# VH-VL binders against Counting factor-associated protein A (cfaA), part 31

Target 1, 212 residues: Counting factor-associated protein A (cfaA), of Dictyostelium discoideum (Social amoeba) (q54z64)
Amino acid sequence: QFISIQKYDFSGNCKNSSDSASSFEASSESAAICMQNDLLSGIVTNEGVCLIFNEVPTTFIISTKGDYIVRSIYDINDNNCQGGIIENKAIEIDECFVECADDYHGSTYLFSTETSLNYPSNTFMEISYNGECDGQWKTSFNYLQYYIVNKCNVAHEIETHTFSVGCNSTSSWVSEYAGEVCTVEPTVTTSYPIVDNCGDLDNSNFIDYCNI
Short names: E, the ipSAE of ESMFold2; O, the ipSAE of ESMFold2 at other seeds; V2, 0.75 times the mean of E and O plus 0.25 times the DockQ between their complexes.

## First folded at step 13 (VH-VL; framework fv_libivirumab)

Design C7m (from C7 with heavy chain K98R F111M Y113V; at its last look DockQ between E and O 0.58; V2 from the best seeds 0.60)
Fold by ESMFold2 at other seeds, look of step 13:
Structure C7m (fold): chain C 212 residues (1-212), chain A 124 residues (1-124), chain B 112 residues (1-112)
Amino acid sequence: as target 1 above (212 residues)
Amino acid sequence: QVQLVESGGGVVRPGRSLRLSCAASGFTFSNYAINWVRQAPGKGLEWVAIIWYDGSNKYYRDSVKGRFTISRDDSKNTLYLQMNSLRTEDTAVYYCARGGYYYGSGRTYYMDVWGLGTTVTVSS
Amino acid sequence: DIVMTQSPLSLSVTPGEPASISCRSSQSLLHRNGYTYLDWYLQKPGHSPQLLIYLGSYRASGVPDRFSGSGSGTEYTLKISRVEAEDVGVYYCMQALQTPLTFGQGTKLEIK
């Protein structure tokens, strides 16, 4: 079974309605909305795989009853997720939610489980796999990260700066825009070759794939 | 208590070899990527090489490719830099520095823990 | 290789006054994951470098709030809102987007 993590254009509300939410449960006033047309990017992973999520080493596992996903957060430089867990968070399956950065900014997520490997079309993908570095990633798949091509994203740290991802059979690129929406003309575009990067021991292989 | 300690520096003539060691303690060495960074006398910092936590990937700056080899022995909590065909331009203090991850959902080269450095002098 | 250019190369500051150090990259440091891969380090006299700021604006553990990082695209700034005597040393920006990792030339900060 796989865990699917989908990131959507921000649709929730990060404002608190009062100071009374300081030490315990406050009222929930709005629900996040996850519309497929708002999908920006995502991750598909096996359980227990160490990956970077929101800048920190993270593992995800499905609860023993199968009704939620446990997100375990590790020390920022724990590249192997074998040290101490900083925090565990329970995430409801098939329920949109918002993680807030501040009162006005956040990310909308949908976590789900799937019995077969699925990922959207029109994506640039980065795929982690083990074993022989022969491009046959599905046989030893760890996780993949996908980015919907030609979709406007808000950059972290600079909320008024946006970008889009593109690719073709030989290259991928990131186009940046100097506003809250992706305008017609990017301020800069950075291009990268499609990479088949092999590990030294037939372990920790990474392959780029333009799924157009 | 988390520390990195370099050793193996010295004075050597051009064309000779040295092997630097970096002993790690106070953390689980096999969970971390480690870098070598050098600093020539009176100059700025210059990244030399990185090896990933599982040894799967190694990267070098162009000026040392083919001459230097980074390696790790997790059973001894030790990082190595084998430096062959040394040149006068390799004269520097060499630091090992913990951190880094390449590809996946993100990249980070957060060198959060540094050793004290070991001095390599290449002169005639 | 991504070239990192710092300005100024030296700076003398009266204690208690602000300081600002700029860094320019030869290409954008924004990754497709939405993060900007720019770090700042301080090397105090006679010491090893220490991490101050990572991913453009995040403070490393134990770094006081008076240090802040900002910027995007190819232009980045480290600010010290109120310089203290312990801040003396050489500040380096570094791009962490791709190998080879590259540092700026350094900015020497001194107390007047």
Scores: ipSAE 0.617, ipTM 0.805, lowest interface PAE 1.4, mean pLDDT 84
Fold by ESMFold2, look of step 13:
Structure C7m (fold): chain C 212 residues (1-212), chain A 124 residues (1-124), chain B 112 residues (1-112)
Amino acid sequence: as target 1 above (212 residues)
Amino acid sequence: QVQLVESGGGVVRPGRSLRLSCAASGFTFSNYAINWVRQAPGKGLEWVAIIWYDGSNKYYRDSVKGRFTISRDDSKNTLYLQMNSLRTEDTAVYYCARGGYYYGSGRTYYMDVWGLGTTVTVSS
Amino acid sequence: DIVMTQSPLSLSVTPGEPASISCRSSQSLLHRNGYTYLDWYLQKPGHSPQLLIYLGSYRASGVPDRFSGSGSGTEYTLKISRVEAEDVGVYYCMQALQTPLTFGQGTKLEIK
C-alpha cells in the first residue's frame, strides 16, 4: 500500500490559530478545498518510511489506523525517526486539510492511500531508494517527491514572493518572482544539473528525473 | 539532557596528527548528522565537515579535504575528526554541532546543539 | 561554493535602540520546497554559538520575539527591535542550502 501526500495551493484561514497545524476535528480553518488544478507537489511513499517535510518543519512516519492516517512527529533533525515521538496527529483519509505555520501562512494537503504507484505527468521528481540501484526504483523506492513543472508556488516566511519549478533532461531550475503571482519575467533563476547518485559511496541513493 | 562534549585538542607541531572526539548524550546519536565547525583565534566560524546518520555520506570543506577524515562510532555515541598533516592555519577551537539533512536532496538543516569546543594549536 | 557577506562587521548600539544586520548570498537560498535555507547564530562572549533563526525567519526555542529574520532573493536581514545587554556578541548568518556550508564573516554587536 502506498501513501500519497499532495500539496495544493493554500485554501483556508490560519488567522488566530494558536498552533501550527489543524486539529483532528475539522473547523472553519481546516475546511479546505483540494482541486486537481491546484496541485503543486506531492510525495508517494510506503507506510513506515521516515519523511522530512519542510512545509511545516517536521520529520515524521506515516501509518494508518482505520479510516485515519496518523503522522508520528519527530525532531526535524531526526533523520531516521528512531528518537522519541514528539506528537501523533491524525487526519481522515481523503480529507483535505490545512497545516498552518503562522496566522497568515499555511499549506493545504490531501493524504490518501493507493494499491498501485501513481504520480502526475509534467513533474520534476526526486526518488529515494534503499535497494539496489539498477533501474528498479518503482518497486524498491522509499519515497518519491514530485514538483509540478511551471506551477506557481508561494514561498515561505522570508517575504511574500512566488516561484516555479522547471526541468528538462539535463537540468532543473527554480525561478523566483516578485510579489504574489508568477509573472513572465523571473527576478532570479537558479539551475541545477540532473543528479544520479546511484552507487556513490559518499552520497545518498537518489535519482533526479524530469517526467515531462 | 542533550549535549555534545569535544576532546582531544592540544598543542602540536606542523605536519603532525591529532584525533578529535565528540561524545554525545541525551539523544539517539545514530539518527543525526553531525558537523565539525572551527573558529581560529579572533576569527569567524568556518564549517569543516559533516557526516550523515548512515555514516557513508561525508562532505568536507576544500581546505581540509584529503587531510581530515570525519567518522562516527554509533555504538559509542562518538564522532571523530582525524586531522593529518596539520598546518598553522588549522589552529582553532573545534566544535561539534548536531544537524540534520533534508532526505530528498541530501541538504542539511540548522545546527541546533553545539559542544563547548576543544582547542587545537599548531605551532613550532 | 555560496559566498555569504555580512554588513556591518561591527556595530555599537545604545540599549533600547534597534539593530539591523544584513547578509548577502552569492546565489538564491530558496529551495524548490519553498523554504529559504538561511540561519542566524549568536556567539556570546566566551560561549559556543547558539541558533537564533532558522529557515530565514523561524525563531529557535527560547529566542525572544524582539529578534526577527527577513529577506528575499539574495539579501537577508536580522533585526533586533530593542537591544539589551545580553545581546552582546557576534552574529553569523549561514547558508544551509548546500555543502560546503558557509558562514558570513560575523557582525560584532557591542553596547555603547
Scores: ipSAE 0.589, ipTM 0.799, lowest interface PAE 1.5, mean pLDDT 82
ESMFold2 (binder alone), look of step 13: mean pLDDT 91; pTM 0.946

Design C7n (from C7 with light chain Y58N; at its last look DockQ between E and O 0.66; V2 from the best seeds 0.64)
Fold by ESMFold2 at other seeds, look of step 13:
Structure C7n (fold): chain C 212 residues (1-212), chain A 124 residues (1-124), chain B 112 residues (1-112)
Amino acid sequence: as target 1 above (212 residues)
Amino acid sequence: QVQLVESGGGVVRPGRSLRLSCAASGFTFSNYAINWVRQAPGKGLEWVAIIWYDGSNKYYRDSVKGRFTISRDDSKNTLYLQMNSLRTEDTAVYYCAKGGYYYGSGRTYYFDYWGLGTTVTVSS
Amino acid sequence: DIVMTQSPLSLSVTPGEPASISCRSSQSLLHRNGYTYLDWYLQKPGHSPQLLIYLGSNRASGVPDRFSGSGSGTEYTLKISRVEAEDVGVYYCMQALQTPLTFGQGTKLEIK
């Protein structure tokens, strides 16, 4: 079974949520909405794989009964998740929720499980896999991260800025925009070649893939 | 308590070699990338090299490629910098610094702990 | 290589007054994951560098809240809302997006 993590355009309200004031509590129906057209990016991972989630080394496992997902958090820069678990969090499966950074900024997530490997089209993908460095990642993949191309995202900054991701067969790029929405013309675009990197140890390989 | 202690600095003539060591304690050394950063007298900071937690992924600034070799011994919690064919331009305080994560695009986060440095002087 | 350019290279500040240091990169430091890979360090006289700000705006542990980082694209700013005597030293920005990792030239902050 695979764990699917989908990140959506922020839809919640982090201000004045209640007198008990909790921005991380599983919400009522009106607090968070995960519509397919609002999907921005996601992760598909096997259980127990070390990956970077929200810039923190983490692993995910499905509970014994399959009722929830456990996120284990490791020390920042613990590149292989072997420095000991700092914190465990239980995450409700199939429940759209908001994780707040402050009163006006947050991220909207949906965690689910799948019996087969699924990911959207029109994505730029970064894939981690084991075994021979041959590009045949589906049989041995650890996790993949995908970014929906040509979707407007909000950057993680003190000042809110927007950006979009694009790719073709040879390159990927990030276009940055001034202000709250992605306008017609970006202020800056940074381009990167599509790469296929093979690890020397741990039998870990990385490959970029433009799934257009 | 995280601690990084550099050693092996000294005064040498151009063309000679030195080997720097950085002894680490207070954290699980094998989980982290470790760097060498140098500072010439009266000058700014200059990144020299990084070695990934797996010991095989290594990156160097261009001016030291082919002359310097970064390595680690996780069983001894020690980082090394073998410096061959030293030049006067290599004169600096050399720091080891903990941190960094590289994904195929070559990015890192930050250096959260630094040693006190060891001085290398290359002069004739 | 990503070139990092700081300004001013030196400033002298009356205690209690604000200070602002800027850093420009030769390309954007924003990654597709939405984070900006810029750090700020302070090197006090006679000491090793210490981390102040990471990922553009996040304050490192133990750093006073009078320090703040901002910016996007190729322009970044470190602000000190009220300078104290302990803030003297050289401030460096560093890009952490790609190798070689590169620092700005440094900005020396002195008390008037």
Scores: ipSAE 0.615, ipTM 0.812, lowest interface PAE 1.6, mean pLDDT 84
Fold by ESMFold2, look of step 13:
Structure C7n (fold): chain C 212 residues (1-212), chain A 124 residues (1-124), chain B 112 residues (1-112)
Amino acid sequence: as target 1 above (212 residues)
Amino acid sequence: QVQLVESGGGVVRPGRSLRLSCAASGFTFSNYAINWVRQAPGKGLEWVAIIWYDGSNKYYRDSVKGRFTISRDDSKNTLYLQMNSLRTEDTAVYYCAKGGYYYGSGRTYYFDYWGLGTTVTVSS
Amino acid sequence: DIVMTQSPLSLSVTPGEPASISCRSSQSLLHRNGYTYLDWYLQKPGHSPQLLIYLGSNRASGVPDRFSGSGSGTEYTLKISRVEAEDVGVYYCMQALQTPLTFGQGTKLEIK
């Protein structure tokens, strides 16, 4: 089984968290909403893979009965997730929730499990895979990160700065905008070639893919 | 406490080789990417190379590609930099720097611990 | 390669007064994941560098709150709200978005 993590446009309510050090789960009253039109990006991963989630080293494991996901958080310097878990969180499967940064800002997520590899169309993808560095990633991938193309995103910790992702068969780009919407001319557009990087041992490879 | 101790520096003529070592302690070496960063006399910092935690990915600055090889021996908690075909512009203090982590396009986290450096002088 | 350009290259500040150091990148440091990969380091005289700010605006552990980072796109700023004697040294910005990782030229901060 695979774990699917989907990030949506912020929804829900972080306002009523004043009586707890915790953000959403202490005092939130509003239900989060995860509509397909609001999907921004996501991750598909195998269980127990060490990856970076919200800029911290993290593993995800499906519970024994398959009814929730355990997120294990490691020290920010623990590149291999072997330095001991500093925090575990139980995540309900198929339930939309908000992780709050402050009273007005957060990220909206949906976690699910799947028996086959599945990812949306119209995405730019970054993929980690094992084995020979020949681009045959589907049978040996560790995880993949995808970004919906031509979708307006809010930059992390910069609420008045937005961006969108695009790609074609040879390159990808990030277009930035000054403000809360992507309706003005971009202030900066940065282009990147499609990446295909090999590890020395062909056991840890990375490839970009424009899934249009 | 985290410690990084560089060694193997010296004075050599152009075209020669040196091998730098960085002995690590106070953390589980096999969990971390490690870097070489250098600083020419009176100049700023210049990143040289990075090796991933399992040795699977290595990246170099262009001016050293093909001449320098970064490697690690996790059984000895030691990072290496093999420097071949040395040039006068390679003269610098070489630091071992612990951190960050990355995947895909080479982005990384910051360097949280640095060694004291070892001096390499390349002169005729 | 992403070129990092700092200004000023040298700064002399009266204790207790603010200081501001700018850093410009030759391309945006915003990654498609929404994070900006810009770090600031201080190298005190006779010491190796130490981290001050990561991901554009986050203070490293133990760094006083008089240090702050800001900026977006290609323009970034490190501010010290009240300079103290222990702040002397050379400040470097570094982009951590892609290899080769690159530093600015450094800004030497001195006390008047």
Scores: ipSAE 0.658, ipTM 0.822, lowest interface PAE 1.2, mean pLDDT 84
ESMFold2 (binder alone), look of step 13: mean pLDDT 91; pTM 0.944

Design C7w (from C7 with heavy chain Y103W; at its last fold request DockQ between E and O 0.68; V2 from the best seeds 0.65)
Fold by ESMFold2 at other seeds, look of step 15:
Structure C7w (fold): chain C 212 residues (1-212), chain A 124 residues (1-124), chain B 112 residues (1-112)
Amino acid sequence: as target 1 above (212 residues)
Amino acid sequence: QVQLVESGGGVVRPGRSLRLSCAASGFTFSNYAINWVRQAPGKGLEWVAIIWYDGSNKYYRDSVKGRFTISRDDSKNTLYLQMNSLRTEDTAVYYCAKGGYYWGSGRTYYFDYWGLGTTVTVSS
Amino acid sequence: DIVMTQSPLSLSVTPGEPASISCRSSQSLLHRNGYTYLDWYLQKPGHSPQLLIYLGSYRASGVPDRFSGSGSGTEYTLKISRVEAEDVGVYYCMQALQTPLTFGQGTKLEIK
């Protein structure tokens, strides 16, 4: 089975959340709603894979009975998730929830399990996979991270700054906006070539893929 | 308590070689990337090289590429910098610094611990 | 290579008053994951550097809340709300977005 982690546009209020900067499973006064049109990005991963979630090294496993997911959090520079678990969190499957950053900002998530590999169209993807350095990632991937193309995101820790992701077969880009709405002209657009960074992380290969 | 201790600095003439060591303790060395950062006398900081936790992924600043080799021995919790064909512009205090790389994109996070440094002087 | 440019290069501050140090990058340090890969370090006289701020605005462990980081696009700022004698040293910004990792030139902070 695969673990699917979907991040949705936050539309709510974290005003009564205490210690928001240190919370990993913080409660919120706002209702958690995971509507399909609000999907911004996501991760599809195998169990026990070391990956970066919310900028900390993390592993996820499905509980023995399959009724929740255990999120294990590691030290921020622990690239192999072997240095010791700082915190474990139980995450309800198929339950939309909010993780607050401060009184006014947070992220909305839905965790699920899947028997087949699924990811949305119109995405830029970053994929980790094992084996031959040949770009055939679907049968051997560790995890993938996808970003919905041309969708407005709020930059972390900068509430009045937004961005969107775009890509084509040769490049990806990030367009930044000074306001809270991506529909104004971008202030800057930064382009990157499509990257194949073969051989990183114990023979793991990393590739970019524009799924248009 | 995290500790990084550099050694192997000294005074050498141009064209000679020198090997720096950084002994690490207080953390699981094999799970972390380690860097060399240098500072010429009276000057600012300059990143030199990084070795990832996997030991085979190494990156260098252009001015040392081909002359310097970063390596690690996880059984001894020790980072090394082999410096060949030394030039006068390599004169600096060399620090080892803990932290870095999660993804193949080149991203790194902050360097959370630094050693005290070892001095390399390249002069005729 | 991403070029980091600091200003001012030297700053003299009366104790108890605020200080502001700017850092400009030759390209945005915002990653598509929504985080900004900009760190701040302080090197006190005779010491090795120490981390103050990471990912643009997060304080390292043990750093007082009078230090704050902010910025967007290619412009970043370190603020000290009330300068104390222990804050003397050279401040460096560093971009952590891509190799080669690069530092600004440094800003020397002195007490008047």
Scores: ipSAE 0.680, ipTM 0.838, lowest interface PAE 1.3, mean pLDDT 84
Fold by ESMFold2, look of step 13:
Structure C7w (fold): chain C 212 residues (1-212), chain A 124 residues (1-124), chain B 112 residues (1-112)
Amino acid sequence: as target 1 above (212 residues)
Amino acid sequence: QVQLVESGGGVVRPGRSLRLSCAASGFTFSNYAINWVRQAPGKGLEWVAIIWYDGSNKYYRDSVKGRFTISRDDSKNTLYLQMNSLRTEDTAVYYCAKGGYYWGSGRTYYFDYWGLGTTVTVSS
Amino acid sequence: DIVMTQSPLSLSVTPGEPASISCRSSQSLLHRNGYTYLDWYLQKPGHSPQLLIYLGSYRASGVPDRFSGSGSGTEYTLKISRVEAEDVGVYYCMQALQTPLTFGQGTKLEIK
């Protein structure tokens, strides 16, 4: 019923690709291979919800027989996923794969389906939901995005740069580090308040949650 | 192909009102956020306001908040900027710009298409 | 509000030589999703702005590879490896991390 997308620490080599289509390249491996690396972040979504995946408007639908997920890609800035699908890709369920963004960067993903809402502890979460602005998001949510706190991530840039996410009951933050590993002292830390933005606005309810 | 055409600019005294329009064509207007960006004579670019595709979420720069209202009519493919209590500091070329909004996030994306601009002059 | 500060404000370059424009933000433009929300625009004389670079380093469609963007934290750079006559205009950085969206003051590029 729910689609779970887990992003793990990068595994694989994207350098020296000779194929112009290397931006999205999947390698089917068992889930155990992803799980040898740290879980960094993830998404839990209902089918057919328009969301931003890798900065591109995207929908995900479970196939009719339930044996794969269809990722539909829309034009950039198509906020409503109504401008027509420009590409469909089949994603194997419960298999670990690497997507290459460019020669120097890739992401490791595990796509799965679940009958109940599941997400890890020790996360900062951003949740989109519909309906009444009462904070009871779990039965009406569209999708949620979570970030594992205190885990080292590699930023999406050609230059080596790392960051970590943290939160407490009143704030969240992003700490940046020079180089390939998150050292003891960040070079920059940016803090944000934990927000609960709700109103009588069409499907604009969202809530931050520090799940620790 | 994609076009954004602003209109409604003119010369007006301080304290008065103007309504700008931006007519859109060549894309499905109702799917996109639209912005107003202005440029005072000889000065740089200044973002003014954004309206989300659903028409309910609107954000403004502080200097215009409470005086300007952004709105859209998706049946006419038209963006509006109602500018009340105009000040000399509002004198600028006003552009509409397509794009730049993500669901539930504070972040935005780049503006992929810009109009030609309409000139607003607020003076004596 | 995130303040964007460009330097230099004016730059005169001989055709074929490189150019470099800096942009500093009052806070980091890195989002927790791992992307940096900095764009670069060029406004040629008498024209509307056009996108050059988005998300810090990605070139917009049709932009030549002599344009490149880089940077992290609060410091960002646009480089032109070989300036051509058509590159004349005013270059703006813009932060796209949060409203109000804000631009740098602009850098006017001229041919010597």
Scores: ipSAE 0.703, ipTM 0.838, lowest interface PAE 1.1, mean pLDDT 84
ESMFold2 (binder alone), look of step 13: mean pLDDT 91; pTM 0.939
ESMFold2 at other seeds, look of step 13: ipSAE 0.665; ipTM 0.834
ESMFold2, look of step 15: ipSAE 0.692; ipTM 0.843
ESMFold2 (binder alone), look of step 15: mean pLDDT 91; pTM 0.940
ESMFold2, look of step 16: ipSAE 0.654; ipTM 0.830
ESMFold2 (binder alone), look of step 16: mean pLDDT 91; pTM 0.938
ESMFold2 at other seeds, look of step 16: ipSAE 0.601; ipTM 0.795
ESMFold2, look of step 17: ipSAE 0.702; ipTM 0.843
ESMFold2 (binder alone), look of step 17: mean pLDDT 91; pTM 0.943
ESMFold2 at other seeds, look of step 17: ipSAE 0.565; ipTM 0.782
ESMFold2, fold request of step 22: ipSAE 0.639, 0.634, 0.645; ipTM 0.821, 0.817, 0.823
ESMFold2 (binder alone), fold request of step 22: mean pLDDT 91, 91, 90; pTM 0.940, 0.941, 0.932
ESMFold2 at other seeds, fold request of step 22: ipSAE 0.624, 0.610, 0.576; ipTM 0.808, 0.817, 0.800

